# VHH binders against Sushi domain-containing protein 2 (SUSD2), part 4

Target 1, 195 residues: Sushi domain-containing protein 2 (SUSD2), of Homo sapiens (Human) (q9ugt4r445to639)
Amino acid sequence: RLASAFGDPHFVTFDGTNFTFNGRGEYVLLEAALTDLRVQARAQPGTMSNGTETRGTGLTAVAVQEGNSDVVEVRLANRTGGLEVLLNQEVLSFTEQSWMDLKGMFLSVAAGDRVSIMLASGAGLEVSVQGPFLSVSVLLPEKFLTHTHGLLGTLNNDPTDDFTLHSGRVLPPGTSPQELFLFGANWTVHNASSL
Below, E stands for the ipSAE of ESMFold2; O stands for the ipSAE of OpenDDE; V2 stands for 0.75 times the mean of E and O plus 0.25 times the DockQ between their complexes.

## First folded at step 1 (VHH)

Design m7 (framework vhh_7mjh_2)
Fold by ESMFold2-Fast, scan of step 1:
Structure m7 (fold): chain B 195 residues (1-195), chain A 123 residues (1-123)
Amino acid sequence: as target 1 above (195 residues)
Amino acid sequence: EVQLVESGGGLVQPGGSLRLSCAASGFTFSTYWMSWVRQAPGKGLEWIGRIYTSGSTSYNPSLKSLVTISRDNSKNTLYLQMNSLRAEDTATYYCATKIRVEYGSTYYGMDVWGQGTTVTVSS
């Protein structure tokens, strides 16, 4: 099952719910206790080619860890266009190879600044550049049914509970823009849990 | 409950050698980067080097020819071999790991530190 986040940022949950959340900060896209999978993203104003900030926010970095795997971050490069990939905070080079077999994950870089990550559980991420922001897609195998939380929703074949807060409380369908902002803010990454 | 316990410090003659050990417990040692850091009396922290999960190493250029970092994952133990010791190497030596990676932060932080072991190079 596929979920995605792209643009300003627009989110599509695993059960197909669409929403927009213009946050500033770091947010939990996905957490799953089944495998101790964590996917976190940074949302901030983008930098345009002329050096000005964009209106609104988008994703500029995403980080992932599963259990005791290596921590991989994919982010927009500060100066040059394109993606940087960091392994446990150190920048990786793909000039001599397009793939790496890391602790608990396989990583590959394709032409057009696309990074693919496959985790030991079979969970996968694809990250690419879309304008001044990242486009992120997460693919989960069926064993994750009923085991997901975060901005990308509760994977359980029921979209009515996709706006589940960290407390477990569910916001109903037809949630107001104000309540949707609270949903997004509720999934803010705290320092103690940040990747 | 993560613990790091350094040992092997003591008095050493100038030009001598020492091997320090760091015993790790409470986490899956083999899956984490490990670092050595030292602090001379009245000075700031000085990074010595790190060893990655692969066994590859990265060193402070000022110390690279004098030290070797290694690990034994079967014993959950980190080592620092030091050669050609001088009076300026007198310091408390700490092993450290980064259990949690700060999202988007500069990589030079260390989240878990041992209690330290003191090396004194006698003149």
Scores: ipSAE 0.000, ipTM 0.097, lowest interface PAE 18.5, mean pLDDT 75

Design m8 (framework vhh_7mjh_2)
Fold by ESMFold2-Fast, scan of step 1:
Structure m8 (fold): chain B 195 residues (1-195), chain A 123 residues (1-123)
Amino acid sequence: as target 1 above (195 residues)
Amino acid sequence: EVQLVESGGGLVQPGGSLRLSCAASGFTFDDYAMSWVRQAPGKGLEWIGRIYYSGSTSYNPSLKSLVTISRDNSKNTLYLQMNSLRAEDTATYYCAKVTRYTYNSGSYTFDYWGQGTTVTVSS
């Protein structure tokens, strides 16, 4: 199952629910206790080529760790709009090769500023550049059914519980824009758990 | 012009410890993962472990409790610390620059190797 986040940022959950959340800060896209999988993203105003900030926000960085694996962050390089990849907070270079064998994951950089990550569980991430922001896709194998939480929803073939808060409370379908902002804000990453 | 030069090998008593060094030159050392590999007399190559740019390590599970790999990027030097050495650890030890790895197959590809340094664990 596929879920994505892109643009202003627009989200599509694993069960197919669409929504927009213009947050500022770091948020949990996905957490799954099954394998101790964590995917976190940073949302902030973008920087246009003329040096001005965008009016809305979008994703500018995404970080992932599964169990005791290495921590990989993919972020927008400032002025160029290209991608920068960090391994345990240190910038990686791809001068002689387009792939890395890391602890608990395989990472590949492709033409067109695209980064693919495959984790030991079979979970995958694909990150690319879309204007001043990142486009992120997450693919989960079926064993994650009923084991996901975060902005990308609860993978259980039932879209009515996709807006589940950190507490386990479910916001109903047809949630108002102000309640939807509450849902997004509820998945804020606090400094103690930040990747 | 890429060169890898191992040093620190020699004779060691069973149960002893030894630290090997590998001096790298001719490439940007902090851009590449590095590995240690050994070959016992008349046997095949055995992978020991690797270390990435940042210092993150991966080890052969059968050797993990016996070895530690580290690096000093400011000195372009790779290290292998070995403890509790046994007669079966007698081998030529090589450092190698990593270029390719096939995930889930356990295969590694190296583009440059050192000359090797010999460790003999006496009876």
Scores: ipSAE 0.000, ipTM 0.112, lowest interface PAE 18.6, mean pLDDT 76

Design m9 (framework vhh_7mjh_2; at its last look DockQ between E and O 0.65; V2 from the best seeds 0.00; counts 0 for: pae E 12.1 > 2, grease 25.9 > 24.2)
Fold by ESMFold2-Fast, scan of step 1:
Order: structure tokens, then sequence, then C-alpha cells
Structure m9 (fold): chain B 195 residues (1-195), chain A 122 residues (1-122)
């Protein structure tokens, strides 16, 4: 199952729910206790080509770890306009079209504008640049059914519980924009849990 | 030509230390996960440990307090540091390459060195 987050930022959950959340900070895209999979993203205002700041926010960094794997962060490079990859908080040096077999994950980089990560569980991430923001896609194999939480929803073939809060409380279908902002804010990453 | 060449083996006193090297050529060494494997006379293969392309390591729990694996990607070289050597550590030591995509794949090794012999005796 595929879920994505792109633009300003628009989210598509694993069960196909569409929503927009203009947060500022770090958020849990996905948590799965099955394999101790954690995917976190940073949302902040972007910088347009004319040098002005966007009014809305978008994803500017995404970080992933599964169990005792290496920690990889993919972020927008501040001055180069491409992608920058950090491995365990250290910036990686790449030649064009590089790949790396890391602990618990395979990393592939194409010309600084696309990063692919394949995790030992079979989960996958693709990260690319879309204007001033990141576009992130997450693919989960079937074994994750009923084991996901976060902004990308609860993968269980039932979209009615996609807006599940960290406490386990579910916001009902027909959620207002104000309630949707509450859902997004509820998945904020605090310093102690940040990747 | 794609190859791995081990060096640094020899005779060591019990309780001593030894550092083995493995020189890689003919492929992009820095991308691959690498392992050390040993075979004592008359015994089967024993996996010692693995180092991923980024430097993270994973060890055989029986050996983790006695060995350290490291790599120097600028020199295309893999290292095995061994401490507190015992007579039972006498073996031929091999470096081996994990195949592309090992981190989510099924095969263990696709390239082996010729081995270097370590003998621990007084």
Amino acid sequence: as target 1 above (195 residues)
Amino acid sequence: EVQLVESGGGLVQPGGSLRLSCAASGFTFSSYAMSWVRQAPGKGLEWIGRIYSGGSTSYNPSLKSLVTISRDNSKNTLYLQMNSLRAEDTATYYCARHPWGYSYGLEYFDLWGQGTTVTVSS
C-alpha cells in the first residue's frame, strides 16, 4: 500500500483519504510497532524562486529508522537547490547516481533530485523535490495491515479511522478544517523522540 | 578484475592482538556491505561480523567483545582488529562481499577473498 505527502502539504493516506495540513514543526508521518518503523517529516515555509517566503508550508525534510537500523534524513539543500542526505546526522558525500547498503536499509540516490530507501521489512520510501518542498511516497507490504499510525493514517482498508489521534481516539468522518488541524498538530514530534 | 585480497595473518602468541586487512579492487567498495568469516582446521565456516557501507557494524554475539571491524573507503580497504587471541582462534580468515541490495535481499555473499591464515600458539 502507497501513501504520499507533497506540495503545501497535501497528504494521501494508505486507505486513500486526502487532506491538507499546514503545520510548522516536526510530525510523525508513520509509526508501526510491528517492526519499530518510524518516519518523521519537518514542515516549514518554503522559499520561492523570487526569494520570497511562501505563506503555506510544505515538507523540507524526512527521516526514517526501522528498529536498530541506521538513521537516514533526506532534506532540501539550503544553497544548492537539490537534496541532501544525512546518515546518523552526518552529511553523506555522493558521486552522481550512488547507492549504499546501510544497516537495515538500501539507499539509492539519482543526481541529487531523487532518493529511494528500501527497508529490511520491505517498506519503501521515495523522496524528490517538488518546487520549494519535498514529495514523499511510502510503500508498505501487506504485513503492516492494522499496524500503522500517524499522519499517513491507519492501514486497515477502512478510511473512516484515518484521523486517529496519538491517544487512539478517532475523529469522525466529515471532520472540519479546524479539527483536521488538531489531528495534524496531535502528531507533533517532541525533542526526546526526534530522529 | 573484481577481487578481494586478505593480508596480515601469521603466528601470534596467546593473549596477543592482530589486525587483518582486505584490499578490494574492481568495484565500488564504498557502496557494499562487507563481512569477515573464518574457518578453523577441520571445522565449518563461522561468521565474525559485518560492516555496512556507512560504517555501522553487526557482530556474531560469541565474538563481539574480541573483535572490531572497520573500513577505509578512500583506500578500498576492510579491517579486522582481534584482541585477546586464544589457540581456538587459529583459522583461515576470509573477507567477503554482500551482494547489491543485501539489506533487503536473500543472498549472503557473492565474492570471497583467498583467505589469510592466523595461527595462535606459544
Scores: ipSAE 0.521, ipTM 0.832, lowest interface PAE 1.7, mean pLDDT 82
Fold by ESMFold2, look of step 2:
Structure m9 (fold): chain B 195 residues (1-195), chain A 122 residues (1-122)
Amino acid sequence: as target 1 above (195 residues)
Amino acid sequence: EVQLVESGGGLVQPGGSLRLSCAASGFTFSSYAMSWVRQAPGKGLEWIGRIYSGGSTSYNPSLKSLVTISRDNSKNTLYLQMNSLRAEDTATYYCARHPWGYSYGLEYFDLWGQGTTVTVSS
């Protein structure tokens, strides 16, 4: 099953719920205890090519780890305008290769503007550049049914519980933009849990 | 020529330590996961452990306390540190390259070195 985050930022959950959340900071996109999978993203104002900041926010970095895998972060590159990949907090160079067989994951990089990550569980991420921001897609195999939390929602074929807070409370699908901001803020990454 | 060449083998006393090296040439060493494998006289192959491109390691549980695998991507070299050696560690030691796309869970290697012999004798 597919979920995505792109644009300003627009989210499509695993069960198909759509929403927009213009937060600033680091957020949990996905957490699944089944494989100890964690996907986190940073949202901030973008910088256009003319040096102007965008009015809203979008994703500028995404990080992933599953169990005791290597930690990969993909972020917008400052000077080149493409993507930069960090492996365990160290910047990678792809001048000699376009792929790596990492612990717990397979990493493939295309031309500095598309990064694909396949995890040992069968989960996959694809990250690309979209204007001043990132576009992120997450694909989960069926075994993750009933095991996901975060901004990309609960994968259980029931979109009505996609807005589940850390407490377990569920916000209804007709939630106002103001209340959706509270949902997004509820999934803020704190220092102790940051990748 | 695509090649792996092991070195550093020899005779050691029980309880001793030894560091093996594996020099890689003819391919982009830094992008591959690499393994050490050994074969005792008259026995089958025994996987020791692997090291991924970023330096993370995974070991055979029965050997984990005895070995450390490292790599230096700037020198295209793979290392195996062995400590507290016993007579049963007498074997030919090979370095091996994992094929691209290891995500399928197969323990196949598409490139092997010639091996270096370690003899642990009292």
Scores: ipSAE 0.000, ipTM 0.373, lowest interface PAE 12.1, mean pLDDT 78
Fold by OpenDDE, look of step 2:
Structure m9 (fold): chain B 195 residues (1-195), chain A 122 residues (1-122)
Amino acid sequence: as target 1 above (195 residues)
Amino acid sequence: EVQLVESGGGLVQPGGSLRLSCAASGFTFSSYAMSWVRQAPGKGLEWIGRIYSGGSTSYNPSLKSLVTISRDNSKNTLYLQMNSLRAEDTATYYCARHPWGYSYGLEYFDLWGQGTTVTVSS
């Protein structure tokens, strides 16, 4: 099942729910205790090609870890407009290679603007540059049913519980934009938990 | 030609240290996870540890305190540092390549070196 986040930023949950959340900070896109999968994203104002800052926020970085795997962060490169990849907080160079067999994951970089990450669980991520922001897609195998939390929702074929808070409280599908902002803010990553 | 060549083996006294090297050629070494494996005389293969392309390591718990695995991708070389060697560490030591996309929970190899022999004796 596929979930995505893109633009300013617009979210499509695993169960197909659409919403917009324009918070600034680091947020939990996905947590799954099944494999201790964690996907986090940073939302910031973007920088246009002409050097001006956007009015809204978008994703500027995505970090992923599963269990005891390596930690991979994909972020926008400030100077080149492409992607920068960090392995355990160290910048990687892809001048001589386009893929790496890492602990618990496989990393592939294409054309400097798209990164694919395959995890041991079968989960996959694709991070790409789209305008001044990142787009991220997360693909989960069926075994993750009922085991996901975060901004990308609970994967269970029930869109009515996609707005589940960290506490477990479920907001209704007709939740107002103001309440949706609070929903997004509820999934803020604490500094100690930042990947 | 795709190959691995171990070196650095020899005779060492108990309590001594030794560093083995494994030279890789014929493939993009920096992209592959690598392991060290040993075989003592009359015994089966024993996994020592693994190092991924990014430098993360995993060790056999029984050997973790005595070994360190590292790599220099610029030299296409894998290393095994062994300290406080004992008679029971006498074995032929092999470096082995993990294939791309292998199961991360299993030890699976698609390329082996010829091995280098280490003898620990007074």
Scores: ipSAE 0.044, ipTM 0.511, lowest interface PAE 2.6, mean pLDDT 90
ESMFold2 (binder alone), look of step 2: mean pLDDT 86; pTM 0.865

Design o1 (framework vhh_ozoralizumab_d1)
Fold by ESMFold2-Fast, scan of step 1:
Structure o1 (fold): chain B 195 residues (1-195), chain A 123 residues (1-123)
Amino acid sequence: as target 1 above (195 residues)
Amino acid sequence: EVQLVESGGGLVQPGGSLRLSCAASGFTFSDYWMYWVRQAPGKGLEWVSEISGSGGSTKYPDSVKGRFTISRDNAKNTLYLQMNSLRPEDTAVYYCARSPYYGSGSFLYFDYRGQGTLVTVSS
């Protein structure tokens, strides 16, 4: 099942719930204890091509690790206007080839700003550039049913519990903008657990 | 503390052979892809060979393919490069390098490399 985050940033959960959350900071997109899968994203104001800052926020970096795999971060490049890929906090070069077989994941880069990551579990990420922000899609195999938490929701074929807080408390359907901000803020990554 | 220490470099005549060694310590050697890279005087780094953690996969650029052989002894935490049919163009400082990378192909990502050993091919 597919979930997405893009734009200012607009989220589509695994169960199809749509929402917008204009956070500033680092947030948990997805956690799954089944495989110790963690997907985290940074949201911040963007910079347009003329150098002006956007009023809203969007995703500018995404990082992933599953179990004892390598940690991969994909971020907007400050100087080159494309994507940078970092392996355990070191910037990678794709001079010789467009793919890498890493510990616990396969990574592929298409010329034209698309990065694909496939994890040992079969979970996948696709990252591309959309204006001043990233567009991120996460694909999960069916074995993750009932095992997900984070901004991309609780994958269980029931969208009514997609706004589940870190504590396990569920915000009801018809959640207000103030409550959606609480939901987003509740999934903030703190320094000790940052990828 | 990760350490990689190269040895075996020296002066050799064109057409000769040398065997380089790299002693690794401070990590589980068999978990890592290992590389030999070289730097000729006044030039940049050039990838020379790669080997998987198990030793089951190796890869070489065309410039050394058929002449150089990479191997490893995981029980001794040692990486080797057997260099045959050496040419003046092979003159370089040779470095042992570690990568967390798994699989085949080449790119210049290394988290550690040694201090190097000089190989001079000259009459």
Scores: ipSAE 0.000, ipTM 0.096, lowest interface PAE 21.0, mean pLDDT 76

Design o10 (framework vhh_ozoralizumab_d1)
Fold by ESMFold2-Fast, scan of step 1:
Structure o10 (fold): chain B 195 residues (1-195), chain A 124 residues (1-124)
Amino acid sequence: as target 1 above (195 residues)
Amino acid sequence: EVQLVESGGGLVQPGGSLRLSCAASGFTFSSYYMYWVRQAPGKGLEWVSEISWSGGSTKYPDSVKGRFTISRDNAKNTLYLQMNSLRPEDTAVYYCAKGPTLYRYSTEYYFDLRGQGTLVTVSS
């Protein structure tokens, strides 16, 4: 099952719910207790080629960890406009080869500034550049049914509970834009000042 | 008020076993990685076990791998450490530690909170 976040930032949950949340800060896209999978993203205003800041926000970095794996971050390179991949805060080089076999994950870089990460559980991430922002897709195997929380929703084939807060409280279908802001803000990473 | 209360330490002979417990309160226990950390006399802190928030993943350093088992009961907000085949070098104060909610995993562990500890003495 596929969920995505792209543009300003538009989200599509694993059960197909669409919404937009213009956050500023770090947010939990996904957490899954089954394998202790965590996917976090940073949302901030974009910078256009003329140096002008965009009105809305988009994703500029995404970080992932599963269980005791290393932490990998994929972010926009401020100067080059491409992608940077960081392993425990150190930028990785792909000059000799386009792939790395890391602790608990396989990572590959392809032409067009595209990064793919496959985790030991079979969960996967694909990150690419779309304008001044990242486009992020998350693929989960069927075993994750009933085990997901975060902005990308509760994967259980029932979209009516996709807006579940960290407390477990569910915002009903037909949630207002004001309530969607609360849903997004509820998944803020308050104790992490950076990814 | 966040609180961690360790218990179960004591004096045992080499080759013996002990089970440590940690009662957690004041936070959502099931949302955090938990650790057992020890401090031997005159030494620094040493991480001895790690357990994910669900209990599905555990990790140990080579010094205790195969001898120690970490587990948790999220319904009871309790963390456990089963210690088998104890050695004199396992003598230490054992602390229950709450992990950070942060994604970053340094090669050096960062422990947000520790309890008061429980003393384990392995001696003939």
Scores: ipSAE 0.000, ipTM 0.140, lowest interface PAE 15.4, mean pLDDT 77

Design o11 (framework vhh_ozoralizumab_d1)
Fold by ESMFold2-Fast, scan of step 1:
Structure o11 (fold): chain B 195 residues (1-195), chain A 122 residues (1-122)
Amino acid sequence: as target 1 above (195 residues)
Amino acid sequence: EVQLVESGGGLVQPGGSLRLSCAASGFTFSEYWMYWVRQAPGKGLEWVSEISSSGGSTKYPDSVKGRFTISRDNAKNTLYLQMNSLRPEDTAVYYCARDKGYFTYPLSMDVRGQGTLVTVSS
């Protein structure tokens, strides 16, 4: 099952719900206690090629860890237009090779503009550049059914509970844009829990 | 609140050396590209050096290349500028600055410190 976040930023949950949330800060895209999988993203205003700031926000960084694995962050590179990959906060170089076998994950880079991560559980991430923002896709195998929380929703083949708050309270389908902003804000990452 | 505080400036003779420091607070220092910029008396702001968030990438203009070295200690939230073989034309107020984002040309800064004065004269 596939979920994605892209653009300004548009989200598609694992159960197919579409929504937009213009947050500023760090947010939980996905938490899954089954394997202690955490995927977090940073949303902020973008910078266009002419140097002007975008009106909305989009994803500019995504970080992932599963259990006791290494922590990998993929982010937009300052002024280069490409991607930087960080391993436990250290920038990686791919000039000599396009792949790395890390603790608990496999990582590959194509032409500096697409990063793929495969975790030990079979969960996968693909990160690419789309205009001034990141495009992020998350693939989960079926064993994650009923085990997901966060902005990318509750994977259970029922889209009516995709807007589940951290407390477990569910916002109803057809929630207003104002109420949807509260859903997004509820999944904010605080500094102490940031990857 | 986000703050950058420079120190280490002073009077030095031509050919001498100085090390500037910048203490950062109020943000996750290790996630930002950082700059040193300077402003000579009666002139505009000039870019002096840049460093990536990890410290693995640095750049310099030809005017200081080979003489100045930018570095950082992310554990201490501190940025440094080692200045060697100083010249009278290096006389300026030196500012620590945080990068605003990406795809910037010219370089874009969203936070700058109060500055520290470096005077190179006999």
Scores: ipSAE 0.000, ipTM 0.107, lowest interface PAE 17.3, mean pLDDT 77

Design o2 (framework vhh_ozoralizumab_d1)
Fold by ESMFold2-Fast, scan of step 1:
Structure o2 (fold): chain B 195 residues (1-195), chain A 122 residues (1-122)
Amino acid sequence: as target 1 above (195 residues)
Amino acid sequence: EVQLVESGGGLVQPGGSLRLSCAASGFTFSSYAMYWVRQAPGKGLEWVSEISSSGSTIKYPDSVKGRFTISRDNAKNTLYLQMNSLRPEDTAVYYCAKDWRTYYSGLGYDYRGQGTLVTVSS
């Protein structure tokens, strides 16, 4: 089961729901209590070459941790647009090798500035650069069925509850853009919970 | 398909010079801003230089300003980086990169070459 977030930013949930949320700040893409999996992303405006901010936003960083694993963050390296990988807030180098076996996860870097992460549960992330923003894909094994929450939806083969708020309240299909912004804002990461 | 092939890296002594080249193919080179970025051992990616599609707008971080010069030849689909007064801290793999969109120049890149190693050591 694949879910994605890319561009300015467009989201595709695990059950196939499509939506756009132009947030500013850090948001929960995915939480799964089954393995204590947490995937968080930062959304912010792009910066044009003349120094002005873009009207829309996109993902510029994503961080992941599962249980007691290491914390890995993949982010845009400012103006370079390339990817920078941090392990427990320290920058990693891939000049001598393209992969690392970390605590609770395997990490590899491929040609084209693509980072792949595989967690002990079998959950996976792929992060790449698409223009000024990140493209993030999350793959979950079937054992996560009924165990997910966040912007990437509730994985249960029922797309009608993909817009579930942190409180458990469900926004119905056909939700207005204003209510959809409420859904996105509801999954804001607070400082104490930030990876 | 977009291809960027860097060349010109090598071993040079402190104070020396190197000229890097990037051969571009698979896209309309003259329509895109181009970047040089580098990654030193044990460090993240660092932006080194930026040049607009026409070559009229050029930017550098303070760490290389006055020492490095970016240029392009749109007729030859080639990007250059002239590096003078090289320092040990300039040791890195240097990558050529293509901007995402013609009208969103400076927002980042969507493609990077395989890189060329520059080692500054005595």
Scores: ipSAE 0.000, ipTM 0.179, lowest interface PAE 16.1, mean pLDDT 77

Design o3 (framework vhh_ozoralizumab_d1)
Fold by ESMFold2-Fast, scan of step 1:
Structure o3 (fold): chain B 195 residues (1-195), chain A 124 residues (1-124)
Amino acid sequence: as target 1 above (195 residues)
Amino acid sequence: EVQLVESGGGLVQPGGSLRLSCAASGFTFSSYWMYWVRQAPGKGLEWVSEISYSGGSTKYPDSVKGRFTISRDNAKNTLYLQMNSLRPEDTAVYYCARGTRIEYSGSYYTFDYRGQGTLVTVSS
């Protein structure tokens, strides 16, 4: 199952719900207790190539860890340029090869500033540059059915509970922009849980 | 909790000037585009100015262009609207608003928060 976040940032949940949330800070895209999978993203203002400031925010970094795997972060190098990859907070170089076999994950960099991450569970991430922001796609195997939470929704073939708060409380379908902002804010990463 | 509190409205004669202020709290003010919007008696909501998060970009409709100036002080979390050469048709309740971006069949914007408003009456 595929979920994505891109642009300003526009979100598409695993069950197909579309929404936009313009936050600033770090947010939980996905948590899955099944494998202790965590995907977190940073949202902040951007600047387009012509120097124009963006109206909204977008994703500028994404970090992932599954269980006791290495922690990998993919970020915009200067908020206006290419990608940087960090392994446990250390910047990686791909001058010798375009791939790395890390603890609990496989990482590769392709032409066009695209980073692919495959986790031991079979979960996958693709990260690329779209204008001044990141485009992030998350692919989950069927075994994750009923085990996901976060901004990318509850994967259970029922889109009516995709706006589930950290407490487990569900915001009803037809939420206002104000309620969507509250949903996004509810999934803010606190210092102790930050990757 | 997001709060926007407007002030500075009042009664003024045609050709006069007023400066509106908006005190923002409960969010990172410097990260948002901000707007002034107004609603005249018996009419719909009309946006009258917008400003980028740094203040580097501003936009106005033709009805107020050259007469109104939007500005912000990010250190004080305050948005301003300087209104010059006021006309009777500028009579309205003026709201400070925060916007969000929605992508749907193309890009468009909506206001996710606005203040209580401040009344501006232009009358001779």
Scores: ipSAE 0.013, ipTM 0.324, lowest interface PAE 8.9, mean pLDDT 78

Design o4 (framework vhh_ozoralizumab_d1)
Fold by ESMFold2-Fast, scan of step 1:
Structure o4 (fold): chain B 195 residues (1-195), chain A 122 residues (1-122)
Amino acid sequence: as target 1 above (195 residues)
Amino acid sequence: EVQLVESGGGLVQPGGSLRLSCAASGFTFSDYYMYWVRQAPGKGLEWVSEISWNSGSIKYPDSVKGRFTISRDNAKNTLYLQMNSLRPEDTAVYYCAKLYSSGWYRGPMDYRGQGTLVTVSS
């Protein structure tokens, strides 16, 4: 099952719910206690080619860890339109090879603008550049059915509970844009919990 | 601030039953999903059960489905795990957990208690 986040940023949950949340800060895209999987993303104003900030926000970095795996962050390089990959806070180079076998994950770079991560559980991420922002896709194998929380929703074949708050309470279907902003803000990451 | 205190573990024969309890304090218990997780000797943590704030959503892995029942009493701030048809493979330290928190702490967070040992042996 696939879920995505892209653009200004637009989200598509694992159960197919579409919504937009223009946050500023770090947010939980996905948490799954089943394997202690964490996927976090940073949303901030983009930088246009003339150096001016965009009025809206989008994803500019995403970080992932599963259990005791290495921590990998993929972020936009400053004003280059390319991607940087960080392993436990240190920038990686792909000049000598296009892939790395890391602790608890496999990482591959295609043409310098797409990064693929496959975790030990079979969960996967693909990160690419879309204008001034990142496009992120998350693929979860069947064993994650009923085990997800975060902005990408509760994967259970029931879209009516996709707007589940951090506390576990659900915002009902027909949620207003104001309430959707509260849903997004509810998944904010504090520095102490940040990857 | 957040405190979780497990009890009810012990030695039981295969096929037996045990009921675990978790007393929660320091947060609004009725607002949060609660979990049971376990760690067998020499193994990693394994998720055992999940229950929503109002008991409207309850989930189990296949390894315990049909044998274990999670429940909660929000008036008493207590989480329970009824374990039936116990097997030697269920031998583990069992932890009550609040994995997701709101407010100042956001993102993955493992507030768990000290655990209670369950030994299934003949």
Scores: ipSAE 0.000, ipTM 0.144, lowest interface PAE 16.7, mean pLDDT 76

